# VH-VL binders against q9umr5, part 451

Target 1, 268 residues: q9umr5
Amino acid sequence: SYKPVIVVHGLFDSSYSFRHLLEYINETHPGTVVTVLDLFDGRESLRPLWEQVQGFREAVVPIMAKAPQGVHLICYSQGGLVCRALLSVMDDHNVDSFISLSSPQMGQYGDTDYLKWLFPTSMRSNLYRICYSPWGQEFSICNYWHDPHHDDLYLNASSFLALINGERDHPNATVWRKNFLRVGHLVLIGGPDDGVITPWQSSFFGFYDANETVLEMEEQLVYLRDSFGLKTLLARGAIVRCPMAGISHTAWHSNRTLYETCIEPWLS
Key: E = the ipSAE of ESMFold2; O = the ipSAE of OpenDDE; V2 = 0.75 times the mean of E and O plus 0.25 times the DockQ between their complexes.

## First folded at step 21 (VH-VL)

Design yh39 (framework fv_nofazinlimab; at its last look DockQ between E and O 0.80; V2 from the best seeds 0.79)
Fold by ESMFold2, look of step 22:
Structure yh39 (fold): chain C 268 residues (1-268), chain A 123 residues (1-123), chain B 112 residues (1-112)
Amino acid sequence: as target 1 above (268 residues)
Amino acid sequence: QVQLVQSGAEVKKPGSSVKVSCKASGGTFSDYAISWVRQAPGQGLEYLGEIIPMFKTRNYNEKFKGRVTITADKSTSTAYMELSSLRSEDTAVYYCARTKYDILEGFSDFDYWGQGTMVTVSS
Amino acid sequence: DVVMTQSPLSLPVTLGQPASISCRSSQSLVWSHGNTWLNWFQQRPGQSPRRLIYKVSNRDSGVPDRFSGSGSGTDFTLKISRVEAEDVGVYYCMQGTHEPYTFGQGTKLEIK
C-alpha cells in the first residue's frame, strides 16, 4: 500500500485544478489515498498565510495520525509556502516527500499579468509601498513579496517569508529548523516557462540580488548560514531538483510527462 | 461603458441542462471574476459560483452538487453557466455579475449585473 | 455557509421618514485585521439588483447620500435618512468574506 498523499492548492484555487493529477496517481499508484484539502478556496486563498497554516495544520493532523508510516505532500504555487511553514511549526509531522510544485519558495518579484490583475494601478517597483504595510500584510501575496531593492523594508515588514527563512531572529527559529529537517525528501519542481513565478528560480530557492542577477540556492545567505536547514538537507542528499521547460503556471498539475518525471518517483 | 449582456429566456424539461451566456463589453474581460446568481420567482438571491479567467480557476457553491459548470471564452469575452439535471426548483432568473479583485482598493463585489435570463423548468 | 439574517423582512415607511434595515451574520465578517466585505444591494421591481454600499459603509457612485451603511463584526445596518418614492424595492445584504458568498433574505421597502 502507498503512503497517503495530501495536496495543498495555490492562489484562487480549488480541488478542480488537480483532477488530472488525481487521475495520474490512481493509474500509477492504485489504492493511494489522496486528499486535496478544500480549505481557503478561491477568495480565501488571499487570507494571511499564517491563518492558512493554522487551518491546514488542523486538517492534516488526523490524516498524519492515521498514517504512522508517513505521508507525502504535493503543494502547488502559494501552497508550497504553506507546506514549508507546516513542516516548521509541526513537531509531530511525518512527511516523507515534500513535493513543491512551482512554488515561490524565495518569494516573488514579478510584473506578470497575474500581478497586474491584483494590483492594476501599480508596478513591481512600487508594490513594496503596499505589501510592506499593515494593509498589504493582510493578503497572502504580500506575505511572500520579496523586493530585492528594499531589503530593509522586507526584513522589517514581512510577517511570513522572512520568518520561515530565518532571516530575522525569532524565538522559534531553532525548533522550526529541527522540525523542517525531519522531512525525508524535498522535491523542487519548476521551470523557465512558468510565466508567473518571478524569478522562476524561486521554486528552487534561487532569487535576485540587488542587481536583479539570479543567485542559485547555494549562493543564498539562508543556504550559506543554514538558517532553516537547506545546507544540511542538501548534504544529506535529501534535495531533488526537477526543472522542466515548456510548462505554464496553470499547467503543472495537468502535465503527464511532468508527473512521470518529477512526481511519480517520490510517491512510495 | 461596462455591460454584461445575457442570452435569452429558455424553457427546459426536467432532467435536461441549460447553458446561459454572459457577454462582457466596455472593459478587459480577463480583469474580472464573473459570478452567477439566481433568483426564483418571488424569492431572494442565491450565489452559484464564479470563474476567474486570468487564473483559469472556478469556485462553486457546494449546494449545487456538481450540477453547475462555469466556463469562459476569452476570445469572445463571454462567460457561460451550465446547470444540469434540471428540476422544477431550478426555475429562476439567472444573473451574471462581476467582481474586481483589487488589493489596494479592496474587493469590489458584483458592481455590474447582467439583465438576467429566465429559465423555466416545466414538464 | 454563513447565514445572513435581515430584519425586518417587510418595511412599510412614510415618505420622508428614515428607514433602517438590520443584517446579522452567523460568523464574524472581519477578513483578518479590520476589513469587512459586506455589501448592500437594491432591487427595484422588475430590475436587476444594483449595488448601493460596499465595504460596510462605502457608497457606490451615483447612490444618493441619504443612503448610509454601518456596523462591524456580525451586525450591520443600512439607513435611508429620508425615504423617497423611488426607494421602493427589495434590499439585500451580502457577505463576501467567506466562501460561498451569501445574501440576506431581503427586506421589502414600501411607502405606506
Scores: ipSAE 0.751, ipTM 0.870, lowest interface PAE 1.2, mean pLDDT 92
Fold by ESMFold2-Fast, scan of step 21:
Structure yh39 (fold): chain C 268 residues (1-268), chain A 123 residues (1-123), chain B 112 residues (1-112)
Amino acid sequence: as target 1 above (268 residues)
Amino acid sequence: QVQLVQSGAEVKKPGSSVKVSCKASGGTFSDYAISWVRQAPGQGLEYLGEIIPMFKTRNYNEKFKGRVTITADKSTSTAYMELSSLRSEDTAVYYCARTKYDILEGFSDFDYWGQGTMVTVSS
Amino acid sequence: DVVMTQSPLSLPVTLGQPASISCRSSQSLVWSHGNTWLNWFQQRPGQSPRRLIYKVSNRDSGVPDRFSGSGSGTDFTLKISRVEAEDVGVYYCMQGTHEPYTFGQGTKLEIK
């Protein structure tokens, strides 16, 4: 039978958002046990990401233990960063496919309606003052704010993303890299019409340089230094890139064509 | 000036469904989360769920999961709460209330409430 | 779910005298330093609830200064320095730190 699937949601989300995804999986892989984790739902999604990682870790341990042949992760938006950290901190995970749905893997630097909604008096150019404070780092959105004009502050103040990406040293970095490399497939999904994840190439480990020119994954220091294993995974043939145009941020988990093209092939 | 205006009283039979509306005026509808809270006669307040139109997300109190559905129509600045499989215990005044998620200033919970909608479930 | 416990549940007060309502949570309501999502609401007879206090101690616009909120962690208090006739109603504390949001049982303030 099929490996169980664990779904980790995004900002302000809950299991309700994944009804279409579950329907698609049931149609193509009938009998699959799909668990959508209802942890850090709604406003609790704004809790610090390390706190979320600990909670999700406790929830996934028994699911993984019950499935000795392995599990698949489908992680949406902010949830993709939670899953990145889970794969690094768990020295016994048995994840086959890690499917990242439009997650800001290199961070976020966007002046979108979402930013205005959470920071109504701020613009992206000013957010570094708030996010790179100890106070700001108590909110998940600031844990992956990556201002390309203040990269020094990002490297020093980011309590989460800079550490899991190996952009700043950590005592556990070698163990985290070893753990992450146990993943079978890293499936990256995203696209230019997302409208929220900025730059959208962040979903593929691309990001802005100081001139706001996007540099792709292979030009990033984290890739070149193989800080957490991207270069090793790519050489192993374990990284899948599946960009798709025409999909807005809130539609990745409910688009049938996207599912058939980018997700279905990686569920076993 | 901010107002949340709810639909009128309803009388329903057990097993039926009710859909209550909450129309926002005096502010940008998409800037807020809308929550639903009920109060049985002579009793306290009980939270049902919340919708955030900007994020297209909704979250429900597990007690009502499977029976409650909250939706929003941005074009009319209206949120809806539908409760199915009604029981006599669902007789209550149903309120909508709004919340602003401002990270800098803090979460502003339930700053304005609708006038309430009495839903009576009787045989 | 977080349980919110109010005391007293019935509060008869003489006009002009002070009144105090306690609210205790079964779990800490601290989100982070300076952010505790504890709110107080007043419900006058036949009316919708109205928020008086948000974030433990911040008074809403139009709320008289005789109302004050205080507390931390799991223990919170709403005080009315001099009760007026218009203060009759039921007072509820509410937490927004943990989902689902929960309310206290309510304290009925009556004039003797």
Scores: ipSAE 0.854, ipTM 0.917, lowest interface PAE 0.9, mean pLDDT 93
Fold by OpenDDE, look of step 22:
Structure yh39 (fold): chain C 268 residues (1-268), chain A 123 residues (1-123), chain B 112 residues (1-112)
Amino acid sequence: as target 1 above (268 residues)
Amino acid sequence: QVQLVQSGAEVKKPGSSVKVSCKASGGTFSDYAISWVRQAPGQGLEYLGEIIPMFKTRNYNEKFKGRVTITADKSTSTAYMELSSLRSEDTAVYYCARTKYDILEGFSDFDYWGQGTMVTVSS
Amino acid sequence: DVVMTQSPLSLPVTLGQPASISCRSSQSLVWSHGNTWLNWFQQRPGQSPRRLIYKVSNRDSGVPDRFSGSGSGTDFTLKISRVEAEDVGVYYCMQGTHEPYTFGQGTKLEIK
């Protein structure tokens, strides 16, 4: 039998967005038990990510317990960060494939329509004033705001991304790294036509330097220092990068070609 | 000024489906979410779900999951609510309402409402 | 789901006298950032609901200042300082903090 699949949604999302994905899985892997977690749906997806991590942990623990052979995680957009954190704090998870579906794994610094929608009176250039305040950090989107021009504020004020990345020292860094390294495969999915994840390379742990030049995963300090295990995972062949063009952000979970190319191979 | 104009009254048989429309004007459709609320005769208000056109996301009250489908057409600034497998208990006035999301100012829920659409389910 | 409990359900009031409606939520409506999404709606006979108050105490434009909202956490109140004939209708509280959004049972305000 196929290993169970757990799906974690993105910002303002719910299980409904994954109806096509469920169909694809059912067709190609019949009998697979797929659970799309309807937690923190809609506006509640704006809650602090650590709160979400706790909630999702409570939901996945029973599923994992019933699947001794392991489970697969498909985590979309903001959900990808939730899942990475989840795997970092769980010392007994049994995740075979962690599929990060167009997630801002290295953070977000986009000035997109999404940002303007949420912050109609703010530009990305001054959002650091909000996001790196104690008040701002109570919103999920600020938990992974990564301003390359205000690295000091990011490192000191980010209550989520900087911690799970091991960019700021904390007492759990070693343990979290150990836990995360329990994953069988890390499948990174994203693409240049996403339109929301900015830069789109963030889905592959690439990100801006201080001059807004995009550097690859291997050039990032978190990789070079192996702060949460990326270097180790890559060395043992556990990281899969699957870029795909022509897919907008809201279509990653509903594209058959993407599914067959980037998701399906890791559900067996 | 902002207006939400809904489609006319419907009379349906049990087991059938109904689709109600809500056309928005006086604002930018994509800047808002459209929610649907119903009210049975002489009863209170019940939330069905919402659509956020900008994010192309839909959120449903679990009570109605499987029966309610909310859609939107940005080109016509129109939201739709379809309810399937109709029952007599679904007889109600159905309202659409607008919600504004703003991280800084907070959420502004249901600041404008449609005029309502009476849906009668009877054999 | 969050249960919103209004009291009273029936509110007969003499013209010119004050009125008060209570709304209690089954859990806190305050987010960690401090915002509270509690709204009050008025529904006059034969009309659609109309929002009166948003975020606990903010009046919508065009709403008379005789209406006021207050409260915190799980306890909220709508007050009318001097009831007028046009105030006849059903009033609902609504929470928008937790999915799914939920309404109180409604309070029917009538003139004695």
Scores: ipSAE 0.820, ipTM 0.915, lowest interface PAE 0.7, mean pLDDT 96
ESMFold2 (binder alone), look of step 22: mean pLDDT 89; pTM 0.924

Design yh4 (framework fv_nofazinlimab)
Fold by ESMFold2-Fast, scan of step 21:
Structure yh4 (fold): chain C 268 residues (1-268), chain A 123 residues (1-123), chain B 112 residues (1-112)
Amino acid sequence: as target 1 above (268 residues)
Amino acid sequence: QVQLVQSGAEVKKPGSSVKVSCKASGGTFSTYAISWVRQAPGQGLEYLGEIIPMFGTRNYNEKFKGRVTITADKSTSTAYMELSSLRSEDTAVYYCARTKYDILEGFSDFDYWGQGTMVTVSS
Amino acid sequence: DVVMTQSPLSLPVTLGQPASISCRSSQSLVWSHGNTWLNWFQQRPGQSPRRLIYKVSNRDSGVPDRFSGSGSGTDFTLKISRVEAEDVGVYYCMQGTHEPYTFGQGTKLEIK
């Protein structure tokens, strides 16, 4: 009776990280069929995001086709961007709740230890030289690098995020918007103590302006122009915001209070 | 100098579990991924899985999924590999090795190795 | 899983002569933009493996220049220009492009 749940992991991740999440779902919604997709695990999570979207699309099509009542998506961190693109490119998705679990929906611009892991000699101020090159765009993390001081380069070089946000023109933009708008609920989760997603408000479609002042979703051109349907979804009452303090980036999928407050209500 | 020091040899009975440690020194533990590789007597190398303490992520070779658990304790700069439901075929030297993920320079796979831990499974 | 096939498996060689080891992968090891995650390791008797070559052709610090790696796509070679007594051991190729990471069977280099 409960709709199937499809889980999409994040950077360097695999299905193993979701053991607690699956336990919580089983406790509150027994009988739910949960599929955690083991595609692009570990270092393969660094493959270009459009390549990942294609692979995940092939995996979700038969799951959605077998569930006429609909499915739910729980998409963690980088996985939330994969799910954003899936909802746009699929003409036939039947997603009810899209639960975005601390995902950089407007991009990333931060000097966290996580960034230093992959770019030991770079600062956030100069990473644009690498990420906005053809070389950099072959790695997933650069596909959502959004330098607020080099917006012209972001718009011209971003092969993924600028396109799915409608910030850069694409022949399929009208169809992508129509497809995305079929989602039942967009559940946005994130918080100030994440420590990785920078700014953390990116998980709620907020982002830095050129002065590094965070502008919330309703102030973004993407929202104001309704480029892929955020304004329409909000007017329909389909956007849920669930911020929670005290949760670090690697704890979103294993915190019981977070699950009960932000995820459980949307798993009909 | 980077050094990975492993725990001592173990003798286990079939059906039990073993937990091998790998302590890192001479570098920042949490800036590297730690992988586990085994080698049965007179045979080749076989990958078990990897942990990235920085990201809190771990990935396992499907062959060992459900039996292998890799963990890390940042306070002691130590990674652990636990293998359960032991069989005689699990008799091997178990190695830890580190990997550096650098997008500009390229992935530096298994650049330093521990000394190995002999695990013998016998009835 | 990617299968790594080495040849020969046994390599007797005379001191001072060259030696060559082949490694073939069942799938391309090219990561996007020309990066190829192919590595070579040496294991001396009773010791842990030691990396010699990373990214097909790059020598690790402290590895003698008589060792060289080459290849592309699915076919790779490790060459030793002048074999020394200390080179005795087993050599493994390893791919990191596809998970799970896999190793060749090993080539045992022995002095004749």
Scores: ipSAE 0.759, ipTM 0.877, lowest interface PAE 1.2, mean pLDDT 92

Design yh40 (framework fv_nofazinlimab; at its last look DockQ between E and O 0.85; V2 from the best seeds 0.80)
Fold by ESMFold2-Fast, scan of step 21:
Structure yh40 (fold): chain C 268 residues (1-268), chain A 123 residues (1-123), chain B 112 residues (1-112)
Amino acid sequence: as target 1 above (268 residues)
Amino acid sequence: QVQLVQSGAEVKKPGSSVKVSCKASGGTFSDYAISWVRQAPGQGLEYLGEIIPMFHTRNYNEKFKGRVTITADKSTSTAYMELSSLRSEDTAVYYCARTKYDILEGFSDFDYWGQGTMVTVSS
Amino acid sequence: DVVMTQSPLSLPVTLGQPASISCRSSQSLVWSHGNTWLNWFQQRPGQSPRRLIYKVSNRDSGVPDRFSGSGSGTDFTLKISRVEAEDVGVYYCMQGTHEPYTFGQGTKLEIK
């Protein structure tokens, strides 16, 4: 009787990363059909996010069609952005709970070990030069690079995040907003000890201003303009915020206390 | 000089498991992905899977999922490949090789290889 | 899975003459303009594979300039301008654009 759960992984991930999450779900909601989508695994997670959205869309359609009472999405890290776009581009999704595990919803700007690993000769201050090129936009991590010191370049060059956030106009924006608003619950999870998502408040739709001061969701133009429905969802009581300290980026899907506190209540 | 040094030859019985090690030196272990590739006697190369220690991620060739497990120990700069439920057709030389995921310069696939570990499965 | 097909599988060559190996993929290996993850490896008898070429045409340090790679999309070539005795061995193409990574069957280069 529990709604099926669809899991979308993050950068370089595969279904292997979610073995503990599946154990927790099986313990608390026995009989739940959990599908971890093994698409864009490993290096294919670096493919442009719009390409990933198309592939995941094709995979989730038959799952949603077989579950007329609805499905839940659990989307980790970069996967949370894929799920954001899925909810906007699908005219008939039946997602009840969209559970976002430490995803950079307003983008990423930080000198992390991940950045140094993928761009060993770059600093956060210089990465806008490669990411906001047509070349850079062919890699998923550049699709959500959001340099607060070059906001004009971000708005003009971002092929994914600026569009899905409604920070730049798109012909489909009205339809995308209508589709996204069909979600039952938007469950946002993240925390200060993540160590990768920078600023960590990006997981809650907060982000840096030009002085690198974090402005929370309610101060963002995206929220104030209700560009894709955040203000409407909040007014409806559909946004859940679940911050937790002490959890590193690779541990969100394998911490039992986090699962019991932030995920389990939303898996009806 | 970069070296990937693998553990010695193994002779195993059908149904058992084997665990092969690959120790990296001469470069930063965490800066690279480590892949495992096998070669049956007189045959071609076959990919088993890859681990990226930096990201705590593994990805396996579907053909070997459920039987292969790749792990890494950052403190000893060593990657491991364990293959279970061994059959005679698993007899092969098993290689580790490294990959650099530099976005600007491009992916540098399998730039250095270990010396190989012969695994023989026989009764 | 992406199928990599090499031709010829057996390549007897006279010393000093040129040699050419073809590699075809069942799907495009283009990631983006300027990024195609096609590699060439040499395996001498009793040794580990050694990478000669990466990204279609980029030669590894220490690889002689008589080795060159070319191609695009699904059709790739490794050329040896003048074969030397130490070139005997098996040559493999490999694609890294799609998971799982796949290799060609190998081309055995022998001196006549």
Scores: ipSAE 0.859, ipTM 0.917, lowest interface PAE 0.8, mean pLDDT 94
Fold by ESMFold2, look of step 22:
Structure yh40 (fold): chain C 268 residues (1-268), chain A 123 residues (1-123), chain B 112 residues (1-112)
Amino acid sequence: as target 1 above (268 residues)
Amino acid sequence: QVQLVQSGAEVKKPGSSVKVSCKASGGTFSDYAISWVRQAPGQGLEYLGEIIPMFHTRNYNEKFKGRVTITADKSTSTAYMELSSLRSEDTAVYYCARTKYDILEGFSDFDYWGQGTMVTVSS
Amino acid sequence: DVVMTQSPLSLPVTLGQPASISCRSSQSLVWSHGNTWLNWFQQRPGQSPRRLIYKVSNRDSGVPDRFSGSGSGTDFTLKISRVEAEDVGVYYCMQGTHEPYTFGQGTKLEIK
């Protein structure tokens, strides 16, 4: 029988967004128990990510307890950051595949229509003034805002991303790395036509340098220092990269070819 | 000038469905969420759900148990609410209203309302 | 669901006198830090609702300054410093902090 699958949604989402994904899983892996967590739906997806991590942690504990052989996580967009934090803070998680579906794993620095929707009077070059303040850090989008031109402010003010990346000292860094490294596989999915995740390579732990040149995962300091285990995972052969062009941000969970290519093989 | 203009009154039989439209003007349609609220005769206000056209996302009040479908057409700046399996208890005025999600200024809920659409469910 | 309880449900008032409407929530309406998504709406007879107050105390454009909102946490108040004839209608509080959004039962304001 197949391991249970837990799905964690993104910004302004609800379980309805994953109806096609659920159909695909049922067709290829019949009998799989799939749970789309109905927490922090809609507006509540803007709550601080640590608040979301705490709530999702409490929801996954009984599911994991009922499945001692392990579970899989499929985590979409913002949900991928929630899931990575879960893997770090849970001493006893039993996640085999962590499937990160177009998630801003190294952060976001985009001047897209979606940014304008939430910050109508601002541009990406000045959002650091809002996001790297106590006010801004009370909203999930700012918890993973990553301005490559204000790295000292990012390192000092980020309440979430700088911590889970091991970029700022904290007392739990060693334990979080140990916990994260218990995952069986890290499956990274994303693509150049996403239109929201900026740079789209953030879904693969790539990100801008100070000149806005994208450095890939292996060129990032967090990888080179193995701050939270990426180098160790890659050396184990546990990281799968599955880029796919032609998919917009809202279509990742409703594209059958994407599912068959990038998700299906990892749902043992 | 911001306006939300709804479709006209409907009389329906039990078991059928109704689809109410809400056309927005005087602003950029994709900048807002559109919500639906109803009011039975002599009763209070009840939230049904919302759509965010920019993100193509919907969120529904669980009370309406899969009977409500909210959609939007960005090209015509129009939102729609469809209620299926109608019952006499669904007789109400149905309103659309909009919300601005601004992180800096805070959420501005239901700052403009449509004129309302009376839906009567009778044999 | 967060239950919003208004008091009184019926409010007869003499023209020119003050009026006060209470709204209590079953849970705190404070968003994570500082903000409270509590709104007040007026519905005149035969009309759609109109927003008066948002974020507890902010008056909407075109709302007379005789209307004011206050409160925090779970307890909120709408005040009308001097009731006018055009203030007749039903007043609703609404919370937007928790899904689903919920309204109070309404307070019917009438002139004695």
Scores: ipSAE 0.748, ipTM 0.866, lowest interface PAE 1.1, mean pLDDT 92
Fold by OpenDDE, look of step 22:
Structure yh40 (fold): chain C 268 residues (1-268), chain A 123 residues (1-123), chain B 112 residues (1-112)
Amino acid sequence: as target 1 above (268 residues)
Amino acid sequence: QVQLVQSGAEVKKPGSSVKVSCKASGGTFSDYAISWVRQAPGQGLEYLGEIIPMFHTRNYNEKFKGRVTITADKSTSTAYMELSSLRSEDTAVYYCARTKYDILEGFSDFDYWGQGTMVTVSS
Amino acid sequence: DVVMTQSPLSLPVTLGQPASISCRSSQSLVWSHGNTWLNWFQQRPGQSPRRLIYKVSNRDSGVPDRFSGSGSGTDFTLKISRVEAEDVGVYYCMQGTHEPYTFGQGTKLEIK
């Protein structure tokens, strides 16, 4: 039998967004038990990510317990960060494939219509004033806001991304790294036509330097220092990068070609 | 001024489906979410779900999951609510309402309402 | 789901006298950042609901100053300083802090 699949949604999402994905899985892997977690749906997805991590942990623990052979995680957009954190704090998870579906794994610094919708009176260049305040950090979006021009503020004020990345020292860094390294495979999915994840390379742990030049995963300090295990995972062949063009952000979970190319191979 | 104009009254048989429309004007459709609320005769208000056209996301009250489908057409600034497998208990006035999301200012829930659409389910 | 409990459910009032409606939530409506999404709606006979108050105490445009909202956490109140004939209708509280959104049972305000 196929290993159970757990799906974690993104910002303002719910299980409804994954109806096509469920269909694809059912067709190609019949009998697979797929659980789309309806937690922190809608505006609740704006809650602090650590709060979400706790909630999702409570939901996945029973599922994992019933699947000693292991489970697969499909985590979309903001959900990808939730899942990475989840795997970092769980010392007994049994995740075979962690599929990060167009997630801002290295953070977000976009100035898209999506951002303008959420912050209609703010520009990307000024958002650091909000996001790196204690008040701002009470919103999930700010938990992974990564302003390359204000790295000091990011490192000191980010209550989520900087911690799970091991960019700021904390007492759990070693343990979190150990836990995260329990994953069988890390499947990174994203693409240049996403339109929301900015830069789109963030889905592959690439990100801006101080000059807004995009550097690849291997050039990032978190990789070079192996702060949460990326270097180790890559060395053992556990990282899969699956870029795809022509897919907008809201279509990653509803594209058959994407599913067959980037998701299906890792559901066996 | 902002207006939400809904489609006319419906009379349906049990087991059938109904689709109500809500056309928005006086604002930018994609800047808002559209929610649906119903009110049975002489009863209170019940939230069904919402759609956020900008994100193509939909959130449903679990009570109605599987029966309610909310859609939106940005080109016509129109939201739709379809309820299937109708029962007599679904007889109610159905309202659409607008919600503004603003992280800094806070959420502005249901600042404008449609005129309501009476849906009667009877054999 | 968050249960919103209004009291009283029936509110007969003499013209010119004050009125008060209570709304209690089954859990706190305060978000970690401090905002509270509690709204009050008025529904006159034969009309659609109309928002009166948002975020506990903010009046919508065109709402008379005789209406006021207050409260925190789980306890909220709508007050009418001097009830007028046009105030007849059903009033609902609504929470928007937790999914799904939920309404109180409604309070029917009538003139004695």
Scores: ipSAE 0.818, ipTM 0.913, lowest interface PAE 0.8, mean pLDDT 95
ESMFold2 (binder alone), look of step 22: mean pLDDT 89; pTM 0.925

